# VHH binders against Protein DOG1-like 4 (DOGL4): the designs that were tried, part 128

Target 1, 232 residues: Protein DOG1-like 4 (DOGL4), of Arabidopsis thaliana (Mouse-ear cress) (q84jc2)
Amino acid sequence: MSKMRNLVEEKFLEFYESWVIQLELYLHQLLIAHNNNTMSETELRHLISKLTTHHKAYYTAKWAAIREDVLAFFGSVWLNPLENACSWLTGWKPSMVFRMVDRLRKSRVVLVEAQVKKLEELRVKTKFDEQKIEREMERYQVAMADRKMVELARLGCHVGGESVMVVEAAVRGLSMGLEKMVKAADCVRLKTLKGILDILTPPQCVEFLAAAATFQVQLRRWGNRRHYVTHS
Below, E stands for the ipSAE of ESMFold2; O stands for the ipSAE of OpenDDE; V2 stands for 0.75 times the mean of E and O plus 0.25 times the DockQ between their complexes.

## First folded at step 12 (VHH)

Design zc85 (from zb11 with Y110S; framework vhh_8fcz_2)
Fold by ESMFold2-Fast, scan of step 12:
Structure zc85 (fold): chain B 232 residues (1-232), chain A 121 residues (1-121)
Amino acid sequence: as target 1 above (232 residues)
Amino acid sequence: QVQLVESGGGLVQPGGSLRLSCAASGFTFSSYYMNWVRQPPGKGLEWVSGISRSGSYTYYADSVEGRFTIIRDNDKKMVYLQMTSLKTEDTAVYYCARYTSSGSLPGFDSEGQGTQVTVSS
């Protein structure tokens, strides 16, 4: 099992490194587009579609990996300590993206009243969905401490045929429960991202995506520099 | 000292093919994400393609997607760019570049001298 988990971590580490490098290249294109007012709406929509596809590719790879080892995503080896400290249920906290949206209110691209109303409705819905998942995770953690689970853990200390099989079945059940919750959190992330992009105009989408990608890339680079300074 | 030596460029007609090679030395090649970038006459540097450290993941610019293939051989410390269905717009000096997180965006070094690709009738 330890060997299988190491392989999942190894594969996802290489995937994630590559995925972030590609995000940096997209960020460069977004910054050029943001500072260039000659790009057509069709060209902007194409760039937005590329970013959306890139994010979907991340979740496709993640869901394949969590099916094999969901625990690899709690304290991920492909994230530096700063990135891990900023993580919520194996990824970004959905409500945080509205901070990027708030930046648009101070930009060259003005939000109309109808957009402000729809974004506020989406913010409320996103926070509600987020809290629902937090309550599910709390219930899961409490269930781990229940007397029944403690007894199953004690049974695992007496290795011998039948008891090993019972413990293995229980562990598989626990992993499937975590997988379901992580996927639920990721669905909230994807719905929130899609909702924002559906409300915004293409120039506003470019500005939003540039802000989000800048934060993600800079957080990684800053965390890597601090880690290096600490170790050197 | 990091060294990247590109080769394989030349003059080719539209619709033709070329294979570019990059020989790497002076660093642990198998630990780095590698890129092909190009500079057309009178224009800035453009990213073309990238490949993960083992070769498992590849990415392409829209302008070359479906026409170019990036591959690597870690034992030989080589990166290749197989170019097919070449267009006049592909005319550029092609550079092999190592990814670096310490550089400016787009985060790669331009350390080779490049190889000239000219697509002309």
Scores: ipSAE 0.692, ipTM 0.866, lowest interface PAE 1.0, mean pLDDT 85

Design zc86 (from zb11 with R98K Y110V; framework vhh_8fcz_2; at its last look DockQ between E and O 0.61; V2 from the best seeds 0.00; counts 0 for: pae E 2.04 > 2)
Fold by ESMFold2, look of step 13:
Structure zc86 (fold): chain B 232 residues (1-232), chain A 121 residues (1-121)
Amino acid sequence: as target 1 above (232 residues)
Amino acid sequence: QVQLVESGGGLVQPGGSLRLSCAASGFTFSSYYMNWVRQPPGKGLEWVSGISRSGSYTYYADSVEGRFTIIRDNDKKMVYLQMTSLKTEDTAVYYCAKYTSSGSLPGFDVEGQGTQVTVSS
């Protein structure tokens, strides 16, 4: 069963599809750099900068879109069901990225003591920021229930243009709160990414970015192998 | 079945301009992200530019950004590459390619014979 798309969803669908295609092209470059030791540190830093800019462009487009319709990003039409199942506040849970770092530590990269210490500090900070957002979401849910109870009681006595305006105001308040929490989560995602890239050396950054892009691209391709998309 | 026919190449002096064309048939053209790729003499394929389904989003390799413009016309099933400020390093056979998600990474394959661009003093 297909979900009907509004204008925000339709525009972001095209953007996201092209954004992932470009991520695949960057992944190809990362795999060349990973398998070939002829690239200079300057060339590696340029590639890392391109990936960072590409991720920033995603959030720039997303933040413009959520100003118009944050709810589109909860159960996004541009993601397949597997991708949507992995979402926490409209994206990867920020701390999950450390699974990729842990994999690299076991296989390919040797981290010096200073890097290990800084990565553990960042992991703790990321977890703290996540927990802060989760506590704010819980507080928001309580406040929403209180507001909904009052507005439902008032709406039960009134129907018409003024009742529509009250419902619209409540929905706008809900959307603004969700927008703030989504942006807070996105800021944690970006800060964590930048923090990891600052701690790792350029060759280590290439390994990390290749692993992250590979997982994202493969998750999309695996989820898209079916002939049907199911939503509820 | 799928056919991509490139044209518009030629010999041009450095600083000159060319417009490449790609005529598409055998598939629903407006459903695909389209690319230009090139093969310089003695080198492998290089990605040059890409364009989203509607044309709203365009992407360029660093070496051509600011000098090349990719355009599509979905009604005519055409992709174009407007090249300006051409350099000798732009000498290559140019191909257009559609993106497929079922292919290998980076998800494009060359289908046509290409069109030769030669930039020479």
Scores: ipSAE 0.533, ipTM 0.812, lowest interface PAE 2.0, mean pLDDT 82
Fold by OpenDDE, look of step 13:
Structure zc86 (fold): chain B 232 residues (1-232), chain A 121 residues (1-121)
Amino acid sequence: as target 1 above (232 residues)
Amino acid sequence: QVQLVESGGGLVQPGGSLRLSCAASGFTFSSYYMNWVRQPPGKGLEWVSGISRSGSYTYYADSVEGRFTIIRDNDKKMVYLQMTSLKTEDTAVYYCAKYTSSGSLPGFDVEGQGTQVTVSS
């Protein structure tokens, strides 16, 4: 049975498809830059800035959309099942990117001791922030099954009118809570990304961003092939 | 059969303007992200601009940002590229293309013959 998409889902689907296409274009540029040792620092910084701006645009669009319907992001129709399975609170798990950093360390990228220390500090902080959010999410999820919600659910099944209004109000409240948590998670993502980019040199940033973009693009491709999802 | 037919190219002086058109047929036009790409003399394909299904989202290469405007008409199955403040480096064959997620970038399937744009004094 085909799930009907609401307006928020449809709009964001279109946005995301476009955004991913642009990401792939940037990925190509990153790969060229990575393989071209003659690019100036200015050129590299410009490319990095383009990518960061692109990511900021995503969150700007996301936050606008979640104000309208945060629930749309908990069943993201613009993602395939594989992408969704890898999602943490409607996006990538912040601590995951440190695996990509580790890959850099094992590759041709040489990190100085000071960078390694800073990255480790950032990793610890990121994990702490993730855990804090997870605890809040857990508390929220448990609270959803409290007496009040159960009663509202019951009323919603058997009584109309005023009871429906109460249920709708409760759902709105829950949505607001979810929105807050999603935003918090996104903040951790953005802080983590910024933190990494601040620690790395421009060439290292390019390599990192290329790795991250590659992973995202490939995950999408793999998932689409496996589940026969067609995106433009 | 997918068909894309580009038109509107020509010879213009630097600082001039052109409007390219692309007529699409043989596929569900409104379901696809559409692009303009160009091939300068002696160079490979270069992405120029893209537009989402409904036209709500547009993207441009840095080299053309602020000078070019991409527009689409889903009813007419047309894509347009309004070019202003043209430069000599804009000289190329311009193609309209669907985005394909297959292959390495620039992995645009060029279906049409393209339209020649020459910017020269």
Scores: ipSAE 0.806, ipTM 0.920, lowest interface PAE 0.6, mean pLDDT 90
Fold by ESMFold2-Fast, scan of step 12:
Structure zc86 (fold): chain B 232 residues (1-232), chain A 121 residues (1-121)
Amino acid sequence: as target 1 above (232 residues)
Amino acid sequence: QVQLVESGGGLVQPGGSLRLSCAASGFTFSSYYMNWVRQPPGKGLEWVSGISRSGSYTYYADSVEGRFTIIRDNDKKMVYLQMTSLKTEDTAVYYCAKYTSSGSLPGFDVEGQGTQVTVSS
């Protein structure tokens, strides 16, 4: 592994730590807004916009990092083992977010029939896009075993600069394929998030974003507890 | 024992500038995200700015974006807040605060005495 890979991991580790700390601050603001019914629509939309911008900043940083080292995102050092175990193609599984949406049906802010219909249409579309990516990943893994892995194994038996260059080219090809799939998965995530926020009213958006951020922050805290000997 | 000592406050005219300093001791300063937080007269604590452990990433509250700059010096165990284009609404006691994941949100506790900033003609 190269020194550049260590620098990418260290840089993204610091970025992610900072990004989560800022998410905690926004979560605090979302919880205050949710409990305060006097906040104007303009104020709620501004808070929603800050969360949206924050999530977009994550993907901007992630895509820059995967361009340099996509493999760092499979078993990431900035995520604890619980967070890594819950990952689907380096992030949250898009269809799972609709479980947070289902909570809104039982809250003080009730979904109207038109919203329920649009959310179901979005859920179906998200599930379809998700399954398409899963099939592409399966084909990629099979192709690696049947073509690229056999070629790499064969070349590994030969000594010389020519075989080294061909092996390096094949490894670069594998990384480029993974980068494309990770970006495709992230596009489904962003499309799903945007779609939900476009369907919901500002108070419902605040409740949804608070639920999502609460889950993300708590998952990190639960996983981090496992790393301490005393577990008081 | 974590200690944070704020200084550099004072009386300034609107449009003026001040540089606040925070001296840290009792913890591994270079391992922690640091914050500036303020308390205006008669109001609760308001988060102002934050800086990552090496200084590579900074965040600002909308009310101060473009006017304030947060900086840190890990060798000196200092965090600074450079304030420009000060407004009367910036009048507050300013505190620096270490990030903590062990408490309730928003992830920081104010411990020091703070430094008073008064923006008035």
Scores: ipSAE 0.758, ipTM 0.904, lowest interface PAE 0.8, mean pLDDT 86
ESMFold2 (binder alone), look of step 13: mean pLDDT 83; pTM 0.848

Design zc88 (from zb1 with Y110V; framework vhh_8fcz_2; at its last look DockQ between E and O 0.69; V2 from the best seeds 0.00; counts 0 for: pae E 2.02 > 2)
Fold by ESMFold2, look of step 13:
Structure zc88 (fold): chain B 232 residues (1-232), chain A 121 residues (1-121)
Amino acid sequence: as target 1 above (232 residues)
Amino acid sequence: QVQLVESGGGLVQPGGSLRLSCAASGFTFSSYYMNWVRQPPGKGLEWVSGISRSGSYTYYADSVEGRFTIIRDNDKKMVYLQMTSLKTEDTAVYYCARYTDSGSLPGFDVEGQGTQVTVSS
């Protein structure tokens, strides 16, 4: 009996809940593979492929949802995402995944020099792609702010059907541009994930995927529990 | 109090079909992701299938994909498992369980007595 979310937002939140629950089941399999050392390389590659497919399914569902309403993935004020160009579009910053790799290297994963070199090359490429997206976000923010100023001036002088049409066109333009940028950021995330999994050996991939799944499951559970902690 | 009552099990020959039912009470049923889990003879619990709160998203273990269908009816507070092409390895006690995020992994607890499914010739 809470305030009703729009249909796109509610459908995606339900999908996300189910997606994280399935990730939790995969995490259980990853932990078994990590601790038992009984799986062949072929079996490990199959499990890794399941995780990759699961992550692609997340982005497939997300892209369908943002095509319907991209603003559901930002705060309610559509200008905030463009004005705050440093925020990472609807997700984690792609280069942050290398922090997880770095932590695993310090604790349990041993990498040969060839892997380290390839990971550094990928980190540089990922950072380059991130900076490109940040520059495009800034250009888009400026362009949209200029259109906003003209739109507000017209609304102040003209009240009628054409003013509504101009506002609707501006909102559609914002949504389409934001969708494009969210997809670009998500593509960098997927390319970075695939690149890391291609560089790591199957046992190392299992370590990485277990850490990533643990983080995602705990993040969701932390979010669910913050309401209880507030009143505890 | 939370109650989950499973029914519809029985003895069936390989290739046969069964439909399991789970009646839920004592909680807001439509707020929970629901699961079927099973316990084969001499083994631990094994996840079988899950269904999102509205029923829009369903998931299956590899071993049952294409043969089992999970369905829910939020008005009647029921979860079903339609099983076809049954195999001897499907022999187990089947439980429905709600997902909980209380800290354990995986996050589901068995709360009912289950229903026995036996597939043999």
Scores: ipSAE 0.497, ipTM 0.794, lowest interface PAE 2.0, mean pLDDT 79
Fold by ESMFold2-Fast, scan of step 12:
Structure zc88 (fold): chain B 232 residues (1-232), chain A 121 residues (1-121)
Amino acid sequence: as target 1 above (232 residues)
Amino acid sequence: QVQLVESGGGLVQPGGSLRLSCAASGFTFSSYYMNWVRQPPGKGLEWVSGISRSGSYTYYADSVEGRFTIIRDNDKKMVYLQMTSLKTEDTAVYYCARYTDSGSLPGFDVEGQGTQVTVSS
């Protein structure tokens, strides 16, 4: 059985393709800024602001789409299989971005002691928030297997008036629960990104954002090549 | 064979307007994100504007936002760039380019000769 696209999936597919293409253009600007040291601090702040606005636009569109069909974001049709395999609760795992921050510590860019302390505090808080969401998701998944839910699933095998309505109401309830959890995960993502950018200097922000965007773009390109290229 | 043919350039005074056209052939036009990019004299390629495959989403470089409008007609396989309030810094060769993820950043490659826009008194 092939995946069928609904209207939400078709609209978000076009949005996401466009959003990633714009991210690639911003990545190009970040790489020029990082490698050539040609931009003033004001120009760097402007570029960082553009990236921040671009990421916020993604979540604005995502949250609108989730209100209509949160399940579209689990195993998304606009992501290739490699991108889907790397997803944690419909997006990147918040703690993963600190691996990109660790490169700043090992590069020629010097992080001052106050920055190192604040980044470690943020990392600990991010991991705590992440684990809290993981526990909520586990509870949600366990609740799906309770006796009442199993009974509702059995009822769904009988097509007809009252049974269909009861099952549809239960599915709507499940979707609302997932929507809340996905939004909670996205809030951790946004808080983590903002926290890192608030701690780093503009040149360090550019290096961090370039590393993050490079990973996202390359992961997509590697997965797309596998999809369209037949390997022996 | 992929072909993109740009037209509509010319000499215009500051504050003037021009409409550029791009005629596409040799590929499924309605499946691709399309771009306008430009190359000013003695400088590298600069991205100007982009449009999603159905035209639902458009993006603009800061230097042209509010002054330029990108539109497409999938039935005619055309992309247009409506330019208003032209400035001397808009002087460049303008290229139509389809998005590609197989090339180097910035995700577009120019195909043809482009169309020359000169903004001068």
Scores: ipSAE 0.736, ipTM 0.892, lowest interface PAE 0.9, mean pLDDT 86
Fold by OpenDDE, look of step 13:
Structure zc88 (fold): chain B 232 residues (1-232), chain A 121 residues (1-121)
Amino acid sequence: as target 1 above (232 residues)
Amino acid sequence: QVQLVESGGGLVQPGGSLRLSCAASGFTFSSYYMNWVRQPPGKGLEWVSGISRSGSYTYYADSVEGRFTIIRDNDKKMVYLQMTSLKTEDTAVYYCARYTDSGSLPGFDVEGQGTQVTVSS
């Protein structure tokens, strides 16, 4: 059954499709860089910067979209079921990326003790921030059963001018709360990513970013094949 | 069958302009992200530009940013690449390619024979 999409969903769907395709292109470059030990530090830093800029562009677009309709991101039509299942508050769970770091540690990448220590500190901090957001989200979800939401539920059975205004106000309030939570989560994501990249050397950053991008791209591909999702 | 046919290539002097065209057939054109790629002499395939399904989003390689413009016409099933301020390093066979999530990364279907662009004094 086809799901009806609103304008925000349609626009962001196209954006995201394009964004992911570009990510694949960058991934290809990352993989080349990873396998090419002759690339200069300057070249590697440029590639890293390109990826970070690309990710910043995503969040810029996302934040613009959530201002219009944050609810669209809680049923992200641009993601397949597998991607959605792996989502935490409309995106990747920040603490998950440390699995990528762990992979680096077990691979040919050698982290010095100082890096390991800093990464662990960052992991702890990230986890703390996630938990804080989760607690706030839980409180928010419980609070959804407040007077306004009850009124919304009641008014859902009635049609009237004043009733419509009340419903709209209630929905706006709900959306504002959700937007706050999503932004908070995104901030943790961005901080975590920045933190990791600040700790790693340029070659290590390339490998990390390649791993992360690979996971994201493959998750999408696998999910699309598995569930026969058509976004077009 | 899926088919892409490129045209518009030629010989131009540095600083000149060319407009490449790609005609698509055999698939739902408006459902696909479209690309231009190029293969310089003795080099591998290089991504040049991409355009979203509706044309609302465009991307460019750093080497062509600000000089090339990708446009599509879904009604005509055409993709265009307007090239300006051409440089000798832009010399290549240019191909039109659609994105697919199948195969190796990146996923492109290159169905055309390409069009030669030569920039020389």
Scores: ipSAE 0.779, ipTM 0.911, lowest interface PAE 0.6, mean pLDDT 90
ESMFold2 (binder alone), look of step 13: mean pLDDT 83; pTM 0.839

Design zc89 (from zb1 with T100S; framework vhh_8fcz_2)
Fold by ESMFold2-Fast, scan of step 12:
Structure zc89 (fold): chain B 232 residues (1-232), chain A 121 residues (1-121)
Amino acid sequence: as target 1 above (232 residues)
Amino acid sequence: QVQLVESGGGLVQPGGSLRLSCAASGFTFSSYYMNWVRQPPGKGLEWVSGISRSGSYTYYADSVEGRFTIIRDNDKKMVYLQMTSLKTEDTAVYYCARYSDSGSLPGFDYEGQGTQVTVSS
């Protein structure tokens, strides 16, 4: 019986569905701002702030949920198979966003040399942080195969209060380790996003956020079409 | 057949209140995110508010935040929009819309026939 796990999944499923729908509405506003050039700098900054707040709301909800059930975020029920296949540590791979940034070089308002240098420095730093997290994942996976963990798994084959309690404590420890790694990965995501937005002008921020949101929304829609086809 | 029937519109004075209703049929209402969208005279469609499947999460356009409240009753298959402190700028045809990811962006499918709200002195 895992009613607590089911409750976390059900709550986050509803949250995520509504969060993505609101992202689509913000994307529509970003596309209007980008294409029609009708918004003032103040209005553009307000829209960028709304998107930033929206992304922060996602991480606030996610971190609350992983405290209760971090495993729900690996192979999540609120993500379709395509979204899950493209996931890196329960979310987008930080270095991928620089490919979206590269498209800004071809925009009407091109990046100045100083911005290009700052973005390259941020790209290198992001790759370094990403690889550090990947090494932590490797250490975690190796630790799962340690003799002590193998012995604990064997104890799980025996019925008894003391054996059950020791195995439960070990499993809780594993979950806390995963929670720490997921939060570390999310911190790299947030630092990368903030770094890019700090370097870009408001019109460039709108273009970047529109590209990122378009990719996220379209990836979900492409995957949902395959997921909804239940018969050959 | 999927149907959404809006009602409750009318003529109201600035600063007044009005409650819109949307009756849903022909689909599993409790499985869908629901929206209110409006079209002012001579303008395009404007998203107003949205509500999640169980009603746990609500979102509002900046222009209506703090003045409008979206509510749903899954047992009655109803969505409501409680409007307060109405302004002349709120004059529009109001539509109830089911979210859809199979169409345009933003994805609103099966909009009803609408209900007219006129805010005038």
Scores: ipSAE 0.693, ipTM 0.866, lowest interface PAE 1.0, mean pLDDT 86

Design zc9 (from zb5 with D101G; framework vhh_8fcz_2)
Fold by ESMFold2-Fast, scan of step 12:
Structure zc9 (fold): chain B 232 residues (1-232), chain A 122 residues (1-122)
Amino acid sequence: as target 1 above (232 residues)
Amino acid sequence: QVQLVESGGGLVQPGGSLRLSCAASGFTFSSYYMNWVRQPPGKGLEWVSGISRSGSYTYYADSVEGRFTIIRDNDKKMVYLQMTSLKTEDTAVYYCARYTGSSSTLPGFDSEGQGTQVTVSS
């Protein structure tokens, strides 16, 4: 009666554990660059590029995995309960990163008026794209409860012949719909990240990426500590 | 009683090759992400390479990417670092380190071994 991990879950669990460990190493480099202010602009741009490539590698692996089993990403076994509770459509909510951008208004390398305007324009665009996906998710959830889906659920209680194939086809259709929606959300995440990095100077990019990585790493540590306490 | 024993270091000329070995004991080796880290004379620890628990995923520091290869053998409880095109800047004591996920510091490595000295000189 225990929930067994499937092959996709096991493979992505190993990938994600490795990806987070590498993120921690990049965070260490970002904190050194931010605190010591000893790196050239070329060196800072290279570090920013490494982080961007690392995030793109996550989405490449994720999209390969959701093609096989999108449901593995809803209540993921590689995330602790706290990380799962903070997820929006299988990942971080795009508009939340602007809270980390707000931190830059208080930093030593302050935002200029032109950057503030561009960031506000990007925030509005990101929120619009986010709301569009939320409407699509709502329509998807409503469609799952329509007459046809209720009838298919009834048929799914009867194992045998043609009815099994019809139910399987419908389930594949539902999974494809979720996959498209998750990919759309991930595209908004990547566009938002790229947009912020395009607006910020290299030192500001380092500070922003350090804040984002710090939050992600600390959230995982807090959740892991709580999990140990509840299972001790 | 966690133990990591590094070997395979030595003196080599620039452009040369060495293979480092790490023998692990006292823990479930196949459950841990493993790393190589190094300490050049008079400097702090520098992360070199890491490998996932089954060996499916590997990462490298920019300074060694394309020149070093990390490999593991879970049956033998061994981690290897194949080093090619060695540079004078690669001169360091090399340590094998288990990732433990420290709750307070970055990075969370456990490396209680003596290390193995690599000297690259002409």
Scores: ipSAE 0.711, ipTM 0.871, lowest interface PAE 1.0, mean pLDDT 85

